# VHH binders against FAS1 domain-containing protein YDR262W: the designs that were tried, part 21

Target 1, 246 residues: FAS1 domain-containing protein YDR262W, of Saccharomyces cerevisiae (q12331)
Amino acid sequence: KNVVNLITFKDSNGKLHKRLAPEEIPPRLHNSQVNSYPLGYKGMRDFSRPAVNLDDILGTQQRKQQEFLAELSPLSLESKLSLVNEVQIFASYVRNDVETYNKVSDPNEDLIIIAPTNRAVSQLTLKPWQFPNNIDKLESDGATEKELDTAIQENISKFVRSHIVVYNDDKNSYKKVSPGCTLLQSIDFTESKKSDSETGGDILLKKEGEVYYVASSRDEKFHAVESIENGSNGVILMVDFTLVGP
Below, E stands for the ipSAE of ESMFold2; O stands for the ipSAE of ESMFold2 at other seeds; V2 stands for 0.75 times the mean of E and O plus 0.25 times the DockQ between their complexes.

## First folded at step 10 (VHH; framework vhh_7xy4_2)

Design r1 (from q3 with F108L; at its last look DockQ between E and O 0.59; V2 from the best seeds 0.72)
Fold by ESMFold2, look of step 10:
Structure r1 (fold): chain B 246 residues (1-246), chain A 121 residues (1-121)
Amino acid sequence: as target 1 above (246 residues)
Amino acid sequence: QLQLVESGGGLVQPGGSLRLSCAASGFTFSDYAMAWVRQPHGKGLEYIATISGSGDSTYYSDSVKGRFTISRDNAKNTLYLQMNSLKPEDTAMYYCAVDTRYWYKDKLDHKGQGTQVTVSS
């Protein structure tokens, strides 16, 4: 018998810290679909807006029934993210970035969240609070607690925002590169880029057969999406790697 | 039951070398970054090296960079630290640890009993 240790989420102030053992056996496809029937009452979504459809973004198989089913999922991505055991560490980082958390909770947003698993985060040589600002160096150089907190918050926000795409119906949030392969812009990419700068993106999404793959545009090393959670305001793609690292 | 057992410590002259090992059991070793952490007598803990779950990425503190090499063998569930050009300031208890520092100031919860390294004439 395999034993899975409990994971306790930290609040936004980092007060609670418990033993973390984020191991999960990847769910089989038939068992990985989590559809909650409880209804959320967070405002009305504009019903005329189509749900995010990965196949339309990729220019592959069009499924209007899938689009309708996503609109009928009453839970926001915020609710779905908090329910997916395999991404609890990433979900805690999202809650720490208030601006992003508000988008994830907003029924009038359309998001693609590329959520790294607990394993993907646990295996990193440095955790998201440690890069790109070098916290160890700041501390040894005598940085104040406020300076450290600011640098840590910037690190976590950059990590979170590198994994989330705001889907725009006007198609300036993605660019089809080839049949079945599309370049996406994370929130971090769009916030870091000045007006009249080169367009492009930092995330590649592709489909081969029935399987979706994600890569950083920097290395083009594709990883399979392990599961997909549909919410009222977008989709969560669970992956076993991080799009940015130390 | 998670268990980490360090070995390979001892007395070494300055300039010498030593290789530490850590046998891991009771968890999926390759899912976690691992760390070597040292504690000089009466002093705080210092994270000196970390290695990714796959072993492809490493990080070193400035105090050991270029002298120490962290490695792992996931088939044997074993973590290693090769220590070269040892100095008296390297004298400490050395711990093998699972790097679960998901937040700043998270405590070191998963370490072994340690192995003593003493560098002196």
Scores: ipSAE 0.773, ipTM 0.916, lowest interface PAE 0.7, mean pLDDT 82
Fold by ESMFold2 at other seeds, look of step 10:
Structure r1 (fold): chain B 246 residues (1-246), chain A 121 residues (1-121)
Amino acid sequence: as target 1 above (246 residues)
Amino acid sequence: QLQLVESGGGLVQPGGSLRLSCAASGFTFSDYAMAWVRQPHGKGLEYIATISGSGDSTYYSDSVKGRFTISRDNAKNTLYLQMNSLKPEDTAMYYCAVDTRYWYKDKLDHKGQGTQVTVSS
């Protein structure tokens, strides 16, 4: 039988297209209800603390801004991820990593989430559960279901944590490389470094004109950020590629 | 309506070659990794090759690596499998599929009707 699920999306030119819906991640129904509250899981944020500002991180000057409050969002990044249909595969992986899910729900965090679109994930030759641990090989070697589940969880967690930056406005969390270009550390990079004095990063953020770009520091192939979603505890930068892959 | 139509199967002698084609329609072909999957009679499905949406990356099972080549033409919405040095154990129904295995236990529901390949003297 040829039964498929399709979702509708709008491209950068406003043209509507249809795509295969992820089997585990159904599209949200029109008028869907979500049992959630503003500030959600962790309660109130300290609003005396300024929102994440990409231009401060880059060392570039902002244009004159309108009312400050008009740009604040009452919803956490967890809530924002749940509402953005174009990143629902990635959002499902975030929910699967308890430590990361707690951070994106925490009003006292400041995060930069570089969220690959469903398109970016769907085109991968291997899906995030399949690398870097080789699940096919583990299965053929007779691994138990528990061993497979652990290896799969490690794969998904590493993928998710490679796309999320804990922004800390101190000198140890990022490094300006040049005007308008900054090297960032993902959670995965931070967890892998040998000491807190170790410098470097795995993500490049750049601004040229009015457009933000992201690259892996490994290949320096910049991709334009397709959209930005602001949340109470950070920002989501939607991108058409994955920072790590098979 | 999503459709996948395989063709190019047939009877071939051991050591021979075949080229399978898969015509895709009803979805944005280049957004998805595609796979060739085979099913020997009375046995389970085996993923034998995958290719990224752009066509820049491929992955092969050990059973076919070095003998089979997956490719795609995104302008024609067509997936290919070049099969060389065919062996009797390659005898199976071959399906093209959209690789939607976002989770380990996801079932394959996006495949065509298949094309039979039989390798025999």
Scores: ipSAE 0.744, ipTM 0.900, lowest interface PAE 0.8, mean pLDDT 81
ESMFold2 (binder alone), look of step 10: mean pLDDT 81; pTM 0.816

Design r2 (from q3 with T50Q; at its last look DockQ between E and O 0.01; V2 from the best seeds 0.00; counts 0 for: pae E 13.6 > 2, placed apart)
Fold by ESMFold2 at other seeds, look of step 10:
Structure r2 (fold): chain B 246 residues (1-246), chain A 121 residues (1-121)
Amino acid sequence: as target 1 above (246 residues)
Amino acid sequence: QLQLVESGGGLVQPGGSLRLSCAASGFTFSDYAMAWVRQPHGKGLEYIAQISGSGDSTYYSDSVKGRFTISRDNAKNTLYLQMNSLKPEDTAMYYCAVDTRYWYKDKFDHKGQGTQVTVSS
């Protein structure tokens, strides 16, 4: 005898949104992004802000039953990453990239996390700490422990940030190519671009039938999304490949 | 249980060649990158070659690049190292390894007994 606490409605533009019923709106609902506090607690999500919806991003017909299930996920992406056994290697890298983990922990961010499975990482010739900075060469050239730690941290940060998209519905974080195909910008892409007017991207998201696919924009080799984990501040798309590699 | 069995080592003259094999069992071989690791007597371990799970990508240390070739046969669960132009400095115990170094300080994980390669005359 379960009770659903979220309702779905259309806005003035006809887009589908989710919010709490009026009797269940938290007393201290925030209208802006809230940062993590030193005591490890976080502010409340602004429930007037709609959840990430992949079909809106792709411009495809929404699946009614899938939208209902997405409305039942109160857990944050921080919580979801900690619980999904199949991506724990990637999750460990995310936790060690402080700036990105702050976004994952923020209830008022909206993220798309393209999470490689443990298998995807395990099969790599070089692990994410080994590229693009050549750690073997740095070590053989006599780099100090601090220099090695810095280069390793840069490698892991770039790997993590190449797999995470900060989504804004009214910003240029994505470009719809056609119905069912959208070009996305990872955090790494966004931080390296010269101006905010740039609308290119490094990640392709495609839907064919009821299956989602992801590719790097460089090779356009699409891989099926193995599963989707919905959270209160975004979604996790599990994939059996990495978007960047050695 | 994970098992790796190296073979093909021996005594060889400088400039000679050897082919090492590693029979793997107890895990899904193609899901993991594999490595050859060597240890000269009284010295530390050196990762000299790595190969992706599919076999499509390889990496070599500068000490062996151009002389050694790593390969794998996923149908036979076997890893290989072709060693050409051998030098006395290549003398070491050679180990087959599953490359699970997800962090820089991760320890050498799951190795066989090794196979000795000695280059001298």
Scores: ipSAE 0.754, ipTM 0.908, lowest interface PAE 0.8, mean pLDDT 81
Fold by ESMFold2, look of step 10:
Structure r2 (fold): chain B 246 residues (1-246), chain A 121 residues (1-121)
Amino acid sequence: as target 1 above (246 residues)
Amino acid sequence: QLQLVESGGGLVQPGGSLRLSCAASGFTFSDYAMAWVRQPHGKGLEYIAQISGSGDSTYYSDSVKGRFTISRDNAKNTLYLQMNSLKPEDTAMYYCAVDTRYWYKDKFDHKGQGTQVTVSS
């Protein structure tokens, strides 16, 4: 794709402006522009904390190889996202949600990132910054630049946070539905639920044979995980499907 | 056809114990999370205990935590609720329930006919 995707907005003075959509913003390497801390923020992980293990989450037989590879992985999920070319559109949206990016960069978090491929994001009928808030309608209704930026940021944050799970080894936060199938709560689900919604989740993770699958309420179908990247603070599961959509 | 049959209720003294059973049929029992739900007279439903399909994960409401124990025997397709230190406020109709909808905000969607537990001095 050689076409730069621009979004258009009006400022409070009525002047028309254009800016790049998040997927057109080049990824940043080395994190010098995003995180100015040399070591403090991205410091040493507490090595008493075990690595994320998908078989523990699923209640299936353990695979020692995955734990061994995770212990040998020197890079955080933030670094891994920057290096996995197939998910760079999603990675760019993650960088535009500062709170989530900080978690992805934090060596003392444990995350499961279900990263949609560039193809999956590109095939959406609306881009992640365009839903669920209808940006075109807000602009047409005379929304201010600040209101548009807020709505766009809410869309980006919801999209990103619907694909990321903070691993919580409190077994009440995850519900094992059946052998090899576990219901997970995304960050978005956790932040949106009321106290009476403790049961439930928005992501199913399943292992069938040697293949992992994820499902969401978007289409209620299992999609195969095409690859797994291990990082020091979690795992990235690459899928050719977005878990939320217009 | 999915079927859940509760048993083991009855009259018990305060401080006593009961063990409820739920016989399940018509589905692959070990693949589904199960719950115990109770309805005191004149009140709404209260979800009091839940267990994963494998039996490895459990949840308890604050009202029963430490006194009740949910368990399952997947070889016998049976769900159990061990109730200890029973109080008059535990008097209710008790139902077992299966969670066939696994999306967030869904409550358990199938329950049996219930078994009455009455705690009186």
Scores: ipSAE 0.000, ipTM 0.147, lowest interface PAE 13.6, mean pLDDT 77
ESMFold2 (binder alone), look of step 10: mean pLDDT 82; pTM 0.830

Design r3 (from q3 with S61R; at its last look DockQ between E and O 0.55; V2 from the best seeds 0.71)
Fold by ESMFold2, look of step 11:
Structure r3 (fold): chain B 246 residues (1-246), chain A 121 residues (1-121)
Amino acid sequence: as target 1 above (246 residues)
Amino acid sequence: QLQLVESGGGLVQPGGSLRLSCAASGFTFSDYAMAWVRQPHGKGLEYIATISGSGDSTYYRDSVKGRFTISRDNAKNTLYLQMNSLKPEDTAMYYCAVDTRYWYKDKFDHKGQGTQVTVSS
């Protein structure tokens, strides 16, 4: 039987296309330094900064043999997202949110991206542009195109930002619950705080054996991380569910 | 090759009921949310209900909420629409569709040929 998977992506002109998954990603040549930036050295990361380490965040750091890798600098999370066919729909939402896209491209950020697979998004009863603002009701109530565009952008940004954690080296961005289990704050959680001192979290990360698991703090239903991609400015944890939904 | 085949349409009196079915093949049915979409004569397409890939979550437009029930059987690759308390304004061609509208202006490009529902005396 022929089985087809449907995904969508945005081309260089901003036009959306639908294709069978998986899709080939062409090789990309990256410049290790960009001299054309208006600010000069913004595209350079300090190599002395430690990489994001999930075991350190979880409090499960084990003794590791030092390993030397004679390779080029790791690609940014922006580059890594464009290479992972399994998360292309989510990646397209990230590129559409300018503030988030700038963070993903910024070598001075450290991010944990919990990236839902194309399957996870495709299963949703409503797609990320449709909630929490009810676009159907706004249309029926006579909302202008401008009002609709604003509500849709808010929906997409909230979805994207609910899946991304800014890792803080001073460890204010997370709270260890127990060995191997940590509460994290998404960007959306931080922006939605009721008070300045709120210190909870909306994402649980845990490790059992060699497998990492993620859950929403609301339901505590853990899902295995299917793969991990390391980038120069953080990590991508691929999951087969969404942290927020309709 | 993706195929969606609707059935169960017909002529029914106001206040009556119909059950629509949609047989799906050529894709992993449970990976996708599904939708029922209708087109009254001379008018545009209107989606009326969607259901998650697992079947655990549903959404209804206000005009059909409480009267229509969307469901799916993933073991049989079949989507259903139970239509109760039918009104003349429900008269339309009804389509089964894969909900691939990942962006606002995306269309239901993957739908069947439809089944006609006519509500009249």
Scores: ipSAE 0.808, ipTM 0.927, lowest interface PAE 0.7, mean pLDDT 81
Fold by ESMFold2 at other seeds, look of step 10:
Structure r3 (fold): chain B 246 residues (1-246), chain A 121 residues (1-121)
Amino acid sequence: as target 1 above (246 residues)
Amino acid sequence: QLQLVESGGGLVQPGGSLRLSCAASGFTFSDYAMAWVRQPHGKGLEYIATISGSGDSTYYRDSVKGRFTISRDNAKNTLYLQMNSLKPEDTAMYYCAVDTRYWYKDKFDHKGQGTQVTVSS
């Protein structure tokens, strides 16, 4: 629905009344000015850029669109991630990785975030700061505080980046394996490959019936996506497992 | 509300065995990794083993690896520590804890009252 503001006012007898506010879209008085974000980004998201569509990346027959339930101006993934209570531990790791946080906050990115729940993280025998660099061994070997901080940051960044996919239709950001099953590349996978000739991926996305599933490509153990949060610059798939672990 | 009750400690000779238990209540036990932590008299806390919420994965500090086995029974909300080949240096108060160390400087919270293990030659 269009922007129609109702003003409520109370008469001298306490009765509430409603009337239409006299409001028009303000003229664009500063069209020549471009606002920069704190990190140097420019402008708003290109409105012609289509939203991430999971059925398109899977090559499945499109279901009835959620257009009657869709938000006309959805929040960014950064905002959505901070509001989903079930993933707040993961969200805190994302905020700690500056490069990834910049992408999540960027209206001109399109991301698929496979967000492990608090339960998925809480049940890990080692927490994301503890692997793959063995922090216990580094401590026992007499590592300096700087060496420990570096190893811990590397661990957290690798964990975060293993759960986030940069989607791009005009590049090989994904590879359809079969109808309803697609291989994706996490940011960590992309940063770890040594040449552009390397193909493949580390994440499998599958749809069976109306349910989406995610697996690591290494073990192919699929887990159901528990919920999907749509944002202005991508989607969040909430899962009860982690794509990488100790 | 949240309760962790350790039991099974005692006096044991070197080379002996002991099995510790930890009864948990007041939280969804299987959602959390659990840990055994020990404190020798006059010393700081040392975690020695952790186990995933499902029980599928374990981790041991080098000083106990191969001698101690952590396990859990999620149907009974119980954590176990099987301690074999006990040494005098294993003498400590043993605590079970929920492993909530999501950041490096976080502490083990919700540890129980502990159970004393004494290994004396």
Scores: ipSAE 0.719, ipTM 0.890, lowest interface PAE 0.8, mean pLDDT 81
ESMFold2, look of step 10: ipSAE 0.786; ipTM 0.913
ESMFold2 (binder alone), look of step 10: mean pLDDT 81; pTM 0.823
ESMFold2 (binder alone), look of step 11: mean pLDDT 82; pTM 0.827
ESMFold2 at other seeds, look of step 11: ipSAE 0.716; ipTM 0.884

Design r4 (from q3 with A33S; at its last look DockQ between E and O 0.52; V2 from the best seeds 0.65)
Fold by ESMFold2, look of step 10:
Order: structure tokens, then sequence, then C-alpha cells
Structure r4 (fold): chain B 246 residues (1-246), chain A 121 residues (1-121)
């Protein structure tokens, strides 16, 4: 009869916030705060720049969806991430990675954020700070505090950056592989690329009927996108899995 | 209300085996990875093993790798630890925990009352 949802996130001061039930996170207060923070600090978006449209990236045109999504995008992805209760663990990791957070807040970026749910993160055998660098081994081998902090930050940043795609690089961030299926490059994939000749990607996006699906290119196991949040500088695709894991 | 109840501890000789169980209630068990941790007398908590929410993936500390096996039965909301080749160094209070360590400095704050394991000649 009594079900508890364990949600933990860390604010910018490092203070932990744990909540035990969904009813303790009211969504309407976030909407009020979001309305008070328009585009100011990062300047104004170039109005000639169209909104991210998933059907264009896939090569499948559905005009109604494109126009509907564009009309409902008054807020940045930074604001939208703070409002989606189901992804607050991932949102806290994004805030921890300053370079990525700056892109999420930038009105002149176009991003696709594949946001794992709190459930997706909670199921992981190891949490994002624990892989791919083995923190336990580093501790037992006598790593300094600086070495540990660096390895942990690398782990979290790699996790965050594996879930975010920058679209605005003259379409170099994606490659159509078949009708309705496109290979994308995450920020992490792009930053790990050592030459301009290196091609490929780490994320697959496809559409079947009216539903979008996402997979890692490694296993090609597609998962349905559970919801789509549109922002002024891109889109958030909520998924119940992680693109990288232990 | 979240509850974790460990059982199966006791006295064993070196080289012996024990199987610990943990009955979970008050939360959606399969949504969370679970851990076993232990506390030797007069010492801090030591991480032993974790298992993913689905049960498909496991991770072990070096001190128990190859000797201990973590498993779960999501239909029964139960976590298990099979302990083989027990050593006197394994003597400790053993706790079942929900692994909510989303950040490095987080602690195992959601654990049961524990079950004592004593390995003695």
Amino acid sequence: as target 1 above (246 residues)
Amino acid sequence: QLQLVESGGGLVQPGGSLRLSCAASGFTFSDYSMAWVRQPHGKGLEYIATISGSGDSTYYSDSVKGRFTISRDNAKNTLYLQMNSLKPEDTAMYYCAVDTRYWYKDKFDHKGQGTQVTVSS
C-alpha cells in the first residue's frame, strides 16, 4: 500500500536533496520560476534558425508535428530540465558538468538531450561516478584526492556527454542510415574523435509509426521515447534506460 | 514504509558457507540496484557487492570476488548473498542496502538492522 520513490540530487553548493514520494515534488512551482527567467543572460536566439525537428533528422516529414513543437518552445532546455521531475538525477549531473551546462543554457545551440529517468539511473549496478574509471581501485592503489576528484569528474562528464547531441555543426552530428533511422554523435563521441576522417556515431534514433525510439549503436536495442519536452534551443527525449553503463 | 530485513547469519568454521537473505518491502524493489555491505567490529562500513535492478549485472569488491555471489528474486522482493570459502576476516555485521549513492560522498543510508556472521576456528 505504501510505495517509496528514492530520489537524490545535489545542488550547486553540494547540498543533497532526497525526496521519498512523487507527491512531494509539485510541478506548478517550477513553472512559475521558469516564467521569470527568459532568454536574458545568453542573449537572444537567432530567429532565422528553425527549431530542431526530429522528422527532418530522420528524413520523415510530418508538418503538423514540426509546427506544433516550434509553437510550444518558449523556455530553454536548462529551464525544461529543472521542471521534469522524472529526470532530476540526470539534471543534477548536467549541472555538475559546467561546459555541458553552458551549452544547455545557450540560446544559440541546438541540442538533442536523451535524458534517462530516475528509474533508469537507480537500476544501474554502478552509478555514473563509478565508471568507466574504477574509483574503488584508484582508492586502494593510494590515489591522491586530486586524482580521485579528476577521475570522478571524468566519469560523470562522460555519462552526461554521452546523452547529449549538438545538432548545429552543419549536420555533421548525424548520418541517415536508412529511411526513418539516423545515426547521431553525442558530445562525448565528438570530443573523443581524433581526426576529421573518423565517422560513425554512438546513438541511433528511429521512428515507427508515431513513436520515436532510441538505442546505443553498440547493442541496437531500441527503447521507446516516453515523452518529448521542447525547448527554445532543442529537445529533451525522456527514456527509461541509459546509453552507457558499467 | 521502506523495510529491509536481513537473515541467515551465524557461526561457521573457516572454509564454510552461508547464505544471507534480505526481505524488502515498501518500495518498488526492481527499480533499484541493491547492495550488501558489512561492518567488522570497531570498523567502518565496507562495500561488498551490488546487483542491478533487473539482476542482469553484478559488481564485487576485490575482497570477496570469486567467493561471494549476489542475486535477487524480484518476484519475491528478496536479495541474497551466497558466501563461500569464508575466512576469519569476513566476520562482520552484514547489511542489505538500497544503493542510492548517486554521488561519491553519499552513504548507504537505507539499510536494514543487519545479521551477524562470525567465522571462527
Scores: ipSAE 0.747, ipTM 0.906, lowest interface PAE 0.8, mean pLDDT 82
Fold by ESMFold2 at other seeds, look of step 10:
Structure r4 (fold): chain B 246 residues (1-246), chain A 121 residues (1-121)
Amino acid sequence: as target 1 above (246 residues)
Amino acid sequence: QLQLVESGGGLVQPGGSLRLSCAASGFTFSDYSMAWVRQPHGKGLEYIATISGSGDSTYYSDSVKGRFTISRDNAKNTLYLQMNSLKPEDTAMYYCAVDTRYWYKDKFDHKGQGTQVTVSS
């Protein structure tokens, strides 16, 4: 009864989808004075920066338990995504988008990942590679393989980036609406705006009682967060819906 | 353990209608989008219709849009395809499938045995 094939990602042409990020390299003794790499995730986290705290984002009283869990989470969000079986389809899409994968692996980022479950993706009438660019139409119109690959990559990247927030203490990632309710900007929202000062957002985060809820700002239909995973560079909120769809 | 059983195929005249059914078992049916796929003799698979897990959203290929209707009954774990205005080019083996095309050019991993539809005078 176990549909394990939903976790295996192999092209019908025999191509395997794999992680594209460079492997970690241990520091060399002769260059130990340079402890960072161009991609940042091979370097050290700035110890002066506190871990992402959902109660601070929501404007509620900070609980010591969240601080404790963040301090006990030595693994990056990249590692955490790889270990959470319920989000492996989404995790595979993250690995496909090199820029996003680099952020998820970067110890100096602070991210909120709204990770749709395998069920949430499996329910979609069109899968993330099929929208918003209409791949079926491009094929029927005779698009080249390069044109199709570009359109597909744009689709997957937009899906992934609509589910990830770069959290920082400035105006480009969030606005508190009230105690316990905050408007967030996904990476996709941020990359789509025309000015550095543009505000607003595409994601709502809410806490009622001890439960967290997420909604698209467009419909404000809140869904309970099913699980929270803390990592060294942020937090994963597992949800049973997608923030964007066909 | 996962099973998909198609039925309702047969011989029909051009312009006729058929209704295909697919009985599903061995998985949580409503968790997955489902598809109807057809294979004309000696040709590749054609993805003709898909429906979301909830049943609220559908997609049709241009070759069947307006003539075919996909639906599902999640209480009965059953997928349907109503085929109207049938043409000789609709002649194919028809399969019910779990839509697992998470990547471009993925194939459906789970298909039933198929049911033959033949449109001929």
Scores: ipSAE 0.642, ipTM 0.851, lowest interface PAE 1.1, mean pLDDT 80
ESMFold2 (binder alone), look of step 10: mean pLDDT 81; pTM 0.818

